# VHH binders against q9rw55: the designs that were tried, part 30

Target 1, 281 residues: q9rw55
Amino acid sequence: PQVEQLARQKMWNLAERFVAGESIESAIQAVQALERDGIAGNLDLLGEFIDSPAKCTEFADDVIKLIEAAHAAGIKPYVSIKLSSVGQGKDENGEDLGLTNARRIIAKAKEYGGFICLDMEDHTRVDVTLEQFRTLVGEFGAEHVGTVLQSYLYRSLGDRASLDDLRPNIRMVKGAYLEPATVAYPDKADVDQNYRRLVFQHLKAGNYTNVATHDERIIDDVKRFVLAHGIGKDAFEFQMLYGIRRDLQKQLAAEGYRVRVYLPYGRDWYAYFSRRIAETP
Key: E = the ipSAE of ESMFold2; O = the ipSAE of OpenDDE; V2 = 0.75 times the mean of E and O plus 0.25 times the DockQ between their complexes.

## First folded at step 7 (VHH)

Design n03 (framework vhh_7w1s_2; at its last look DockQ between E and O 0.70; V2 from the best seeds 0.00; counts 0 for: pae E 2.3 > 2, unsure alone 59.6 < 65)
Fold by OpenDDE, look of step 7:
Structure n03 (fold): chain B 281 residues (1-281), chain A 117 residues (1-117)
Amino acid sequence: as target 1 above (281 residues)
Amino acid sequence: QLQLVESGGGLVQAGGSMRLSCAASGFTFSNAMGWHRQAPGKQRELVAKISGGSTAYDDSVKGRFTISRDNTKNTVYLQMNSLKVEDTAVYYCAAKTYRGWGSYDYWGQGTQVTVSS
């Protein structure tokens, strides 16, 4: 146990750039630090192998604790969750457990004026996620729950349009999963172009848009687009990962744009950290 | 192209030992790895996980099972000692990966472990 603790400490010294600590307290402090620089936070509790219904519910409870702690610290709760982590696809008492737990989480967030982003997962979960999203928006309002669209999927442009009646808050990302060519653009250029389409159409529709990318070309295109179309800086925000392009984060904030940083935290940080190292030049 | 392939399952007598292997391909072994099992009529449950140098076990297998990994072979192992009839299940290898804002759990096909009385 002592050896393990020492090993974790050594690794943590390297990981602290990308992970907002292991505890709720450290996560909150990280958000507070960002806020001093005019940057907002999006908290993500890292969880490994949340497969049983009991663990899903426990995870949801932990997220609720996070929300309560954020509120207690004077921070508007903003949390991203993956519905699979809270039980999507598992039936309990005649209802999807993910939906049940999402309701609990969003209800708590709403109580404090907070926001929950339902992170999108692999393409096989898109339909159920959007369906549940629609349900949850109906119950809690678009101001308290959002979701994510991925530009690498052929369907995403259509999905965006189909959600317009909800006036939804949507985070746009390129994509995080390896999908077959039957459902996703294999060429990065096409993914990038489709990303622009998603963002621009969502902005034109008057919906709140989260531009979640570190791609400076796309960021610049968005800046030009909103300027050309008279879209205010308060109509959207840029989102970036904790520890990635911190210079750009501060620059955008200084330019008057809304910036929100995605902050993963939790004891199960190693896998995430490992990937960030691999992706960071 | 990202896949996990389990091996080492089979039939063993109660009190016996068995070692499962999971070979990963298509990604580096820096990811969190785990063994899960699903018995007939029961939910799949985490048996053991390893992330970095940290390991965790379900209470039912503590002291009997050991999870380890060999990064040079991109393989994770589950050494199962003092096996019990109730350990009978399909055992699955899993890996958790992150890409950007996303995460994904990759699963092996599963390997049957049967412990006879």
Scores: ipSAE 0.484, ipTM 0.767, lowest interface PAE 1.0, mean pLDDT 92
Fold by ESMFold2, look of step 7:
Structure n03 (fold): chain B 281 residues (1-281), chain A 117 residues (1-117)
Amino acid sequence: as target 1 above (281 residues)
Amino acid sequence: QLQLVESGGGLVQAGGSMRLSCAASGFTFSNAMGWHRQAPGKQRELVAKISGGSTAYDDSVKGRFTISRDNTKNTVYLQMNSLKVEDTAVYYCAAKTYRGWGSYDYWGQGTQVTVSS
């Protein structure tokens, strides 16, 4: 326990590479630094074990405070949330608490011309998340709310097509949740190929596409695809993790591509940072 | 394979003590771990969490419960002292992991704790 606390303290100086600090103020400063380099931010308040209805609503209130602080600092709000952290699956007076809290969050973002991305979680939440995404796009418009599809899930190609009526803004990620082979590709090569399919189909459908990857071969494939199909740079963006390949982030921005960087922040940073180190040799 | 298995629950008289254990296959010190409980007719609630050397507790158990982790045994513990009847619940071990752009919660099947007066 004392050794673990000392290890945590020693690692904080290294963690600042991957985490935008513990406070709203430090997160705002990190976004402002990115914006000076022509790179946009995607803010994410880290939360661990948000499970009671009261805590879910408190977490939603904290997200609203972040949105307000970003706006006050001259940043157009762009925030990702997990619907489970704001009460998805919890009935509150005949309505899903996650949906209730998501409405509050998206309404605040919309007031400032901002955007809320609904993160995709494990496969058991995909149906309810996409249903709630449809509802929220209908209420607020696709310019203010988006969601995520994960290329490792077999269902994602069909889900993408089923959403085209919304003209949706979707972030494409590979995913890394350990799902059984009955729902997800076990092999990386299949995940990577399906990632390309998701991105290319979404671009060809004329929908705004967020290419969230550090894989340079996929990035190069996207560059070639958009040139070959006459797709403008305003139809998509590249997204990357804070502190990973900052050189590539700046290079892409300098080439005129839209680049957005995921900025996690919060008191609960240690587990996030530890995973990033394990994933980045 | 990721797996959380709770043990150590049972019947105890008010004022007594009990230690719960969670065998955490595929999780390490780098994961955030928590103990949660669900009493009859109530929502599941966080009791205690540990991430690295940092711990946090629900106000109702602060000073009575202690969460700890033995990374060499891949086990998380909840030491429960001065137990009250209102501590009666199914206790669940949980772990949070981060992968790519996502964070994910894993849950055990639970162990019953019954505190009798």
Scores: ipSAE 0.557, ipTM 0.828, lowest interface PAE 2.3, mean pLDDT 90
ESMFold2 (binder alone), look of step 7: mean pLDDT 79; pTM 0.814

Design n04 (framework vhh_4orz_3; at its last look DockQ between E and O 0.23; V2 from the best seeds 0.00; counts 0 for: pae E 14.0 > 2, placed apart)
Fold by OpenDDE, look of step 7:
Structure n04 (fold): chain B 281 residues (1-281), chain A 119 residues (1-119)
Amino acid sequence: as target 1 above (281 residues)
Amino acid sequence: EVQLVESGGGLVQAGGSLRLFCAASGFTFSSNAMGWLRQAPGKRREWVAKITSGGSTDYADSVKDRFTISRDNAKNTVSLQMNSLKPEDTAIYFCAAKLYRGWGSYDYWGQGTQVTVSS
């Protein structure tokens, strides 16, 4: 703890590469900076532990404040949340707290023409998340709420197909949870291949697709695929992490593709930063 | 590779105590939040206890004042002292870590250890 406190004080300048600050204001400024380069933002409020119902609701309130601040700054709100952080699995007043809070968040976003991405979590939460996603799309529209599919899960292709009736906006990621081999591909090659399948099928179905990867091979494959199938550049977007492959972000934007950067912000940035350092020495 | 290995589970009589241990590796332990999950048969996996990198703790209402979570950063271990155990505490208990990797935060957990509380 002492070392962490010292690091927080001394290492913030380094952390700025990967974290859009601690405050809403800093996050908004980071988005504005990206937009000057033709890159859109996706804001993620960092939270280390959000477990009690009260904390979940407080977190949701903070996300709503972010949405309002973005709107006030002339930015179209775009925020990613994990339903567990806002109370999924907790029963309050006869309803799932996560669903209740998600409605509040999405309602606010919709008011300003914004978008909320429901991040996918571990495999044990996939069914409930997709169910809640379907409910929320029904209530607010696919233009205001999306979700995420993870290519390392065997079920993901089926999940994608089952959602086609919603014409959903979906972010495709490889996945990072520690999943057993009974539910996820253990081999990276299989994960990559399944990622391509997810992206290509979703594109072919005419659904808005978020290609969230830094893998240049996959990015190139997507470029070739959309060209071959006459899919316009406005039918999908590339997504990347804040501070990761900034060169590639700008390049893709310059090439006319939609690019959106995932921007974590908040006081709980140290753990996130420490992992980024490990990944990008 | 992230590894979380639980130990200390077993059979105990109602009112008894158990102490669970978790050995963590493959990540910067001291900078990450740790916790314990449990899953009873036919029920959803739920958080039982959490401890931040800074040492702050949080507990499920059902275990407050009975369970205590602690961590040893020098040994990369997290422990769960469970007192006044009840039959409803019977579950598989999982050591968990909240790590920031890729697109946000992710929960990792071990294979779990069985805790059975008899009446």
Scores: ipSAE 0.237, ipTM 0.659, lowest interface PAE 1.8, mean pLDDT 91
Fold by ESMFold2, look of step 7:
Structure n04 (fold): chain B 281 residues (1-281), chain A 119 residues (1-119)
Amino acid sequence: as target 1 above (281 residues)
Amino acid sequence: EVQLVESGGGLVQAGGSLRLFCAASGFTFSSNAMGWLRQAPGKRREWVAKITSGGSTDYADSVKDRFTISRDNAKNTVSLQMNSLKPEDTAIYFCAAKLYRGWGSYDYWGQGTQVTVSS
């Protein structure tokens, strides 16, 4: 009804800082604005409750259209997807729709020299996601597909080491899912310290490392670590969220670091924004 | 531990109504989006309805104007009123919660409750 439209408009006035609108065109324009400041984009089509095979394939088709639009606009495609959103899970015949759709998406990105980041979700999906990541790197190469490790999980240090044979491009994040203390550090200080261990070990292994954080102390620690170990600025990048600390984003880019900004868009922005304000008091 | 327990399923004639309930525990219910999914025999799980922490609702086209999702934050429950039921609504219905920041699909759902609509 009209009340939902009024609430949506009022909420949009608050949310537009953090979301690049509902359309591909809005997302492309936002990336172009970032690129004028020397900052790269990581595009993420928002999708909540995509749980039918037809919807999963439609979502994958929409991601492919985004990749095509980015290329047409002179942007090297860089897109994050959640495998659950494109149908991760084996059917009765042993076929995994998510893997099928991921192949289509990565193939399109590779055609344009682009990159697909496979987001990590809750701990129950880590094994299958890493297995599928190995498969997809084998098929497309590490320069076209990467994944995520979460410092709050106890397992992540071992997982990182187990992937070194792939020379993988990995995004290091702290973690955004509620996890039991049997699998994840309950204390933020332990999560933060394990974050440093993940980043430093990945850098020392000679793998491309994405440092996804707004924590200036961790950023400074990474700067000191790379200087002390002779690691060039072409071996890593800092990643941050759209609309958060744009001053820091520009400062890091001006200092010559690679900077990439996560840029969500789509009709489901209301759910995204509502959850952010509910989870960040 | 997060738990979502569905109830209210059963056998109903086409054109009838049924109300599903979901009891939630192990997280801050009032701060999180809730939803319903369903899985028909031999089909992949599909989205049915969602409700945000702020009360905004959305529905799959196939159920729009027939189903109504609601929540009771005082009792940590979410409900799905299903009217004008059709045989194609036959499925196991799952309550779902999105507990993390908006980086994709559902984080948790329950074991489900069977809804069978006879022709």
Scores: ipSAE 0.000, ipTM 0.177, lowest interface PAE 14.0, mean pLDDT 85
ESMFold2 (binder alone), look of step 7: mean pLDDT 85; pTM 0.858

## First folded at step 8 (VHH)

Design p01 (framework vhh_7w1s_2; at its last look DockQ between E and O 0.54; V2 from the best seeds 0.00; counts 0 for: grease 25.8 > 24.2)
Fold by ESMFold2, look of step 8:
Structure p01 (fold): chain B 281 residues (1-281), chain A 116 residues (1-116)
Amino acid sequence: as target 1 above (281 residues)
Amino acid sequence: QLQLVESGGGLVQAGGSMRLSCAASGTFSRNAMYWHRQAPGKQRELVAGISGGYTAYDDSVKGRFTISRDNTKNTVYLQMNSLKVEDTAVYYCAAGLYRGTWYDYWGQGTQVTVSS
């Protein structure tokens, strides 16, 4: 216990740049600091091994507490959740628990003019997540709920097009799960090219687009694309990770682009930090 | 509530200089602020922005305009040198993000007219 506490403390010295602490208070303070620089926050309560219906509902309650605290602090709530963490796939009372909990979370965010982004997980959850996304957009509107598409999946271009009837707010990411070559591009160059296709098609369709990347070449390509097509800065935003390229975040903000920063927090930061390090090329 | 009041505009000859000021009365410290301008018959455009210690300028004003901020006075400035007739516009200061909300807010602005 003493050795573990000391090791955890030393690891925090390395992690504190990338994680907004363990508490709602520390997460709120981090968002407030970003907002002073003209940068918006994307809050994510970290959770691991949320596998029982009771724990899923407790996690959803904690997300609602975060939304309430953000509003009380003068921050418009913007929160990302994984549907698996709130009960996706767990049938309760004849309905998917994840959908039930997502409704509660989105309703609270909507009360404060906020937004909930439904994270995309591994490829086996894409169909159910997109189905539930359609349902939730129908109930709350695209102004209050969005989702994610991953450029490394072959299916993502088709999925993007299939969602255009919703005029959806979508975050474009490359992808972070180990996926077989039967469903995902193995080569980085193909992932990057497909990323550009997803972003450009979504922008051209007139949908709000979240360009989540630190890749400066892609960022520059987006800047040129929007200028050439007369797309205003109110039609998209850049999104980045807390603690990575703070210089670029502020530079983009100074240039008048919308910038949002992913702020993970919670007691499970060690697992998050370990995965982030393992995923670094 | 954030309130922005521009001052310092007027008539100036081409080649001259002028400094615009924008006093902010917001309830929070702000490190990011912007100057926009709108010439007759044209779209409003961002000409300069500052976020923390980082600045950015539209290509048409680079090397001639300087944005700066004095946090002790809660004021942002736009120093405009080597003015051209094409710089004639109403100039607005703005905060593009306030309490988590993206919006375009600028007051009445200040007219800058550059004569040949």
Scores: ipSAE 0.638, ipTM 0.879, lowest interface PAE 1.5, mean pLDDT 89
Fold by OpenDDE, look of step 8:
Parts: structure tokens; sequence; C-alpha cells
Structure p01 (fold): chain B 281 residues (1-281), chain A 116 residues (1-116)
């Protein structure tokens, strides 16, 4: 145990680049630092898979505390949550626990003019997530709740189109989960091309778009696209991970684009950090 | 809270040079800073920005304008060379987070007039 603690301490020195600390306070400070650089924050409370309904509710409570803390610090709350972490798929009192808890979280965010992004998980959760997203947009408005589409899924272009009636705020990502070829493009080139399609179609539809990528080629394509189509810089934003391509983050901010950084924080940072190392050797 | 005050504007002949200054109060060293301009009858547009030492310029001023900062003086500068008549505008200093249609902080603006 002592060795493990020492190892964690040493690893933290490296992990702090990618994780905004273990506490709410550290996360808030990280957001404040980014804002000074003209970069907005997206807070993500790290947590492992939660199997207990009670723990899911507790997790939701912690997210609400985060929202309150952000507001108290003068930061407009912007938080990403995975619905599985707050009880998606669990029935309680005749309703999905994830929906119940998401409602609580979004209600609190809305109170402070904030925004909740429902992170997309693996392909088996896409349908339920989008359905719950639709429900929540109906209740709280597209100004306060968004979701994520993953370009590596064959279905994503259709999913985007099916949501147009909501005028939704959508974060576009390539994909984070290992998916079978039956549901996802195996080739990076196809994923990248589908990413562009998602972004461009969503922009053309007049919907707020989050371009979440570190791919400079795609970023440049987006810049050219919005210029060619007369889309203003206020109609979209670039999103990046905390600690990844900090140079590009600041450059984009200097260029006057909206930039938002995804900031994971929490005690369960080790798993996240390990994944980041694997992705960014 | 950050207060911004522009200076250095005035009348200059085409081809001439001018340096604008924006003095900032409070915490300055880490703040992203920007110069915008607004010509009569036109929308306010971004001219130059600096964030974390990285600089960017509108295509219309690239190679002619330089944004810089002196943290010891809490001042951001816009060096304008090879000025053109179309550069005539009120120039504004801005700082902080871009929130769609505005930045957190704005100066009052300084008039720059370039004559033919």
Amino acid sequence: as target 1 above (281 residues)
Amino acid sequence: QLQLVESGGGLVQAGGSMRLSCAASGTFSRNAMYWHRQAPGKQRELVAGISGGYTAYDDSVKGRFTISRDNTKNTVYLQMNSLKVEDTAVYYCAAGLYRGTWYDYWGQGTQVTVSS
C-alpha cells in the first residue's frame, strides 16, 4: 500500500497535465486559468462504473455540488456527464434512474444559466441516450442540455438528422469506445470523412456545433467551411482535452474562435490518465 | 475585474505607421488580449489576438500589424505599419473569454484615421 501510494504520487506529477486535480476546488481553478487564456471549460467528474442505484444518486449529488461550486466561483456551469454514471438502465419508482438524476442535474444547471452535455457512450446506449436527450431538451430547452455524436458509427449521420427538430447543441467526436465493424467504420479515413459530414451538416442546419477534435486538418477544413458559408464564429466552438495540444488551444483562442477544454477531475483519475497515455504517447 | 484604456490613435497618412496601446488594470499577465476595429457602417471585427504568447491576425492586416504585450507595464500594443485608408476605424481593446458576441472586458476605443 505504501508503495502504491508513492507510485500514485509520482504518477500524479505526470497526470496533472491531463487531469484538473482531485477536488472541485482544483477543477474550478483550472477553469479559471483557462478562461484567462480565453478558453472555456467543460467539467467532468471522473468516476468508475457504478452498479448501485444509491451510488448513482450520490454521484449525481456530487455533480450538483460541482455545478453549485462553479456558480459560486463566477463560472457559468458547463458539465459533461455519462448517463450510466447516474443510473441509466436502472428502474426506480417506475422511471429510469439515469433520467431522474439527469433531470435533477440539468435543473440545477439551468438555474444558473448553465449547460449539461450528455456524453455518448458505447453503441448499445445510443438509442436510450438519444431518447432521454430528446425528453430532457423538451423539458429544459436546447440551451441547457446537449449531447454527443460519434463519427465512427454508421448511424450517426442519421441520428444527427433525426434531432434537427430540436435545434440541438451537439458535440461531434470521432469515437472513444471499441466498437465492432458491424456498427462502426474500421478505417480512420472513413471516420474522419464522416466526422466532416457530421460537422458540416450540423453547421449548415444552423445548429450550434462543438467540433471536438485535435486534428488540425479537420480544424482547418472547418475554418474554411464556415468562412465559405458565412457562418460566424459565434455559431460553433472547438473543443479539446485538457493538456492536449495546448498550443493549438491558445492559437485558436488568439484567432478569436470559441475554445472549450474538457477537464476531467476527481480521485479516480488513474484510469483516465492511463488511457490518455495510451492515446498520446 | 479588468479595466482597459486605449491610446495612441489619431490621424496618419497612408503608408504611415502608428502604435496603439491598451493599458490594463488588475491581473494582466495571463489574460488573452485582442484588438478589434469598427469602421463606420460596418460591424466590429477582430484585428489581432494574443493568448499565451500565441498571436493571430486578420488576413487584411497580416504582415502589417503586430500585436505584442508588456506584462511589466500591463499593456498590450498594436503596431500598425503600412497603413491604408481602409484601416480607418475605431480600434478597441478586449480581454478575457469570448462569449459569443462579446468579450469579458472592453476598452472605450480610440479613433484611427488614415488619409489618402
Scores: ipSAE 0.859, ipTM 0.944, lowest interface PAE 0.5, mean pLDDT 93
ESMFold2 (binder alone), look of step 8: mean pLDDT 82; pTM 0.843

Design p02 (framework vhh_7w1s_2; at its last look DockQ between E and O 0.03; V2 from the best seeds 0.00; counts 0 for: pae E 6.4 > 2, grease 24.7 > 24.2, placed apart)
Fold by ESMFold2, look of step 8:
Structure p02 (fold): chain B 281 residues (1-281), chain A 116 residues (1-116)
Amino acid sequence: as target 1 above (281 residues)
Amino acid sequence: QLQLVESGGGLVQAGGSMRLSCAASGTFSRYAMYWHRQAPGKQRELVAGISGGYTAYDDSVKGRFTISRDNTKNTVYLQMNSLKVEDTAVYYCAAGLYRGTWYDYWGQGTQVTVSS
């Protein structure tokens, strides 16, 4: 018990650069610090063991409180959620609870001109997440809800094209889940090549594109691509993780690019940080 | 509300120097700051930016122009050396990323004319 608490405190000493603490107040302060450098925030309340409909709805209520607090602090709300955390796949009263809770969250964000990004999880949830994304864009507009596509999945290029009628705001990521080779590229070079395809196709389609990576070669390729194709800096943004390459974040902002930083917070930071260390030694 | 006022423009001979100033009527320490310019018949282009002590420059001005800020005076500067006739433009100060939008605040511009 005391050994566990000492280990947790030592882990926090390492983690505090990458996590904005446990509270809404600490998360808001971290976003305000980023905004002083011309960098926007992407707030993400961390949650673990959200295993009941009641807990899913309580988590959604906490996300709404975050949106309200961000607005009250003069921050335009931009929040990422995992639909599983708010009840995706849990039928309640004849409707998917995740969809019900997402509507509540997006409605609150829209009230303040904000944006909700529907995070993509493992491959088994892609179909339902994209269907719910389409529904939510129809209800709220693409200016207030977006989603994520993962370049390591074979399906992602087709999924991107299938969504063009929505003129969607999409975050392009490589992927962070352990996926079998039946659905995902095993080799980094293929993942990186597909990442470029996703970004370039989305930009050429005229859709707002979020380039979420720390890979300087890909960032440089995007810079060359947009200059060569006359694509303005208002058509896309770079997105990065809190505490990683803060020098690059500020350099890109100084160059006039839009930069947004993923800012996780909450009492469940230990699980988040442990996973990041295990995945990227 | 943030208001930006440029000053320091005017006529200068090629090879000369000039310093532009952008004073804010409120606290601007929460903003990245930029200089843009627009020559006649051309699109407005980013010249220099500063964010958190990091600076960036358009290739056409690297080594000749320097952006800096003085947070105690709420002022951003553009020191322009070795001026060329192609630097002739209206120079605009801009501040970015307030309320989640980009380049929310712009000054009125100040004319810089470089004569040969």
Scores: ipSAE 0.099, ipTM 0.647, lowest interface PAE 6.4, mean pLDDT 87
Fold by OpenDDE, look of step 8:
Structure p02 (fold): chain B 281 residues (1-281), chain A 116 residues (1-116)
Amino acid sequence: as target 1 above (281 residues)
Amino acid sequence: QLQLVESGGGLVQAGGSMRLSCAASGTFSRYAMYWHRQAPGKQRELVAGISGGYTAYDDSVKGRFTISRDNTKNTVYLQMNSLKVEDTAVYYCAAGLYRGTWYDYWGQGTQVTVSS
C-alpha cells in the first residue's frame, strides 16, 4: 500500500501539469490563478464511462456542486460536461436521463449567470447530442448552453449551418476520438482546412465562436480573418488545454483576446493524463 | 433591489475573535453572498463567499474565518477567529449573481482593527 501510494504521488507530480487537482477546491484555485493572468476557466469534472443511471445522477449532482462552489468563490460558472456522463442514452421515467440531468445542471448555471458547454463525443452520439442541445437552448437560451463541433467529421459544416437559427455558442475542435475514414477526414491537412471553414463561417454568421486549438498557424489565420472582416475581439475567444502552451495563453490574453483554459479535475485523472501524454509527448 | 448593512466591526486584539453581520433588505436567498475587505493602501479583495451549500475562502483566512447565512433573517455572517494585525481592513458585504465583472449590491463597509 505504501509503495502504491508513492507511485500515485509520483505520477500525480507529473499529471498536475495537465490536471487542476482532484478536488473542487483545487480546481477553483487553478481558475483563480488563471484569472490573475487575464485568462478564464472552463471546468471539467473527470468521470467518463459511467454505466449506472444512479451514478450518472450522482455525477450531475457533483457538477451542480461545482457550479455552486465556483459562484461562491466569485467565479463565473463555466463547466463542460459530456452527456454520456450524466446519462445520455438511458431512459428513465419516459425521458433520456442525460437530458434530464443536463436540465438540472444548466438551470443551476443559469441561476448564477453561468454557462454549460455540452462536449461532443464520438460520431455515434452527434445526432442525439445536437438534438438535445437544440432542446436545451430553447429552454435556457444560447447564452447559457453551448456545444462543440469537431472539424475532422465530414458532417460538421452541415451541422454548424443547421444550428444557425439558434445563434449558438460553439466550440470548434479538431477532434478527440478515433473515427473511421467513413465519417472523418484521415488527413490532417483536411482536418485543419475544415477547422478554418467552421470557425470562419461561424464568425461570419455573427455567432459567438470558441477557437479551441493550440495550432499557431490557425490562430494567426483567425487573427487576420477577424481583422479583415471587422470582427471585434469580444465576438470570440481562444480556448486551450490546461498546462499546454502556457506562453501562448498569456500572450493571447496580453494581446487583448479572450482566452479560456480547459481545466479537468477529479479523482479519475489518470486516464485523462495518459491521453494527454500520448497527445503531447 | 437589496440594501446591505454591515455591523459587528470594531477594535480587537490579535488572537481575538469577531463576528460580522450583514443584513439584507428584500429577497435574499437567490443571491450568493460575499465578504470583501480593503486594507489601507491595498486593493479590495475577496475574503469569503457562500452559495448554496458551498463556501469559499481566500487562502489567507482559511481555517480562521467562517462565512454562514441565515435566510430566515436575511443575514450573512463572518466569524473571524485568530485575528491577525494584517486582517485590519474595512470589510464589505456584497451580494449578487455573477455577471462576469461585478457584484449586484454592496454594503457601506465596517471597520475592523486588529491591534498587536
Scores: ipSAE 0.082, ipTM 0.550, lowest interface PAE 1.8, mean pLDDT 91
ESMFold2 (binder alone), look of step 8: mean pLDDT 86; pTM 0.881

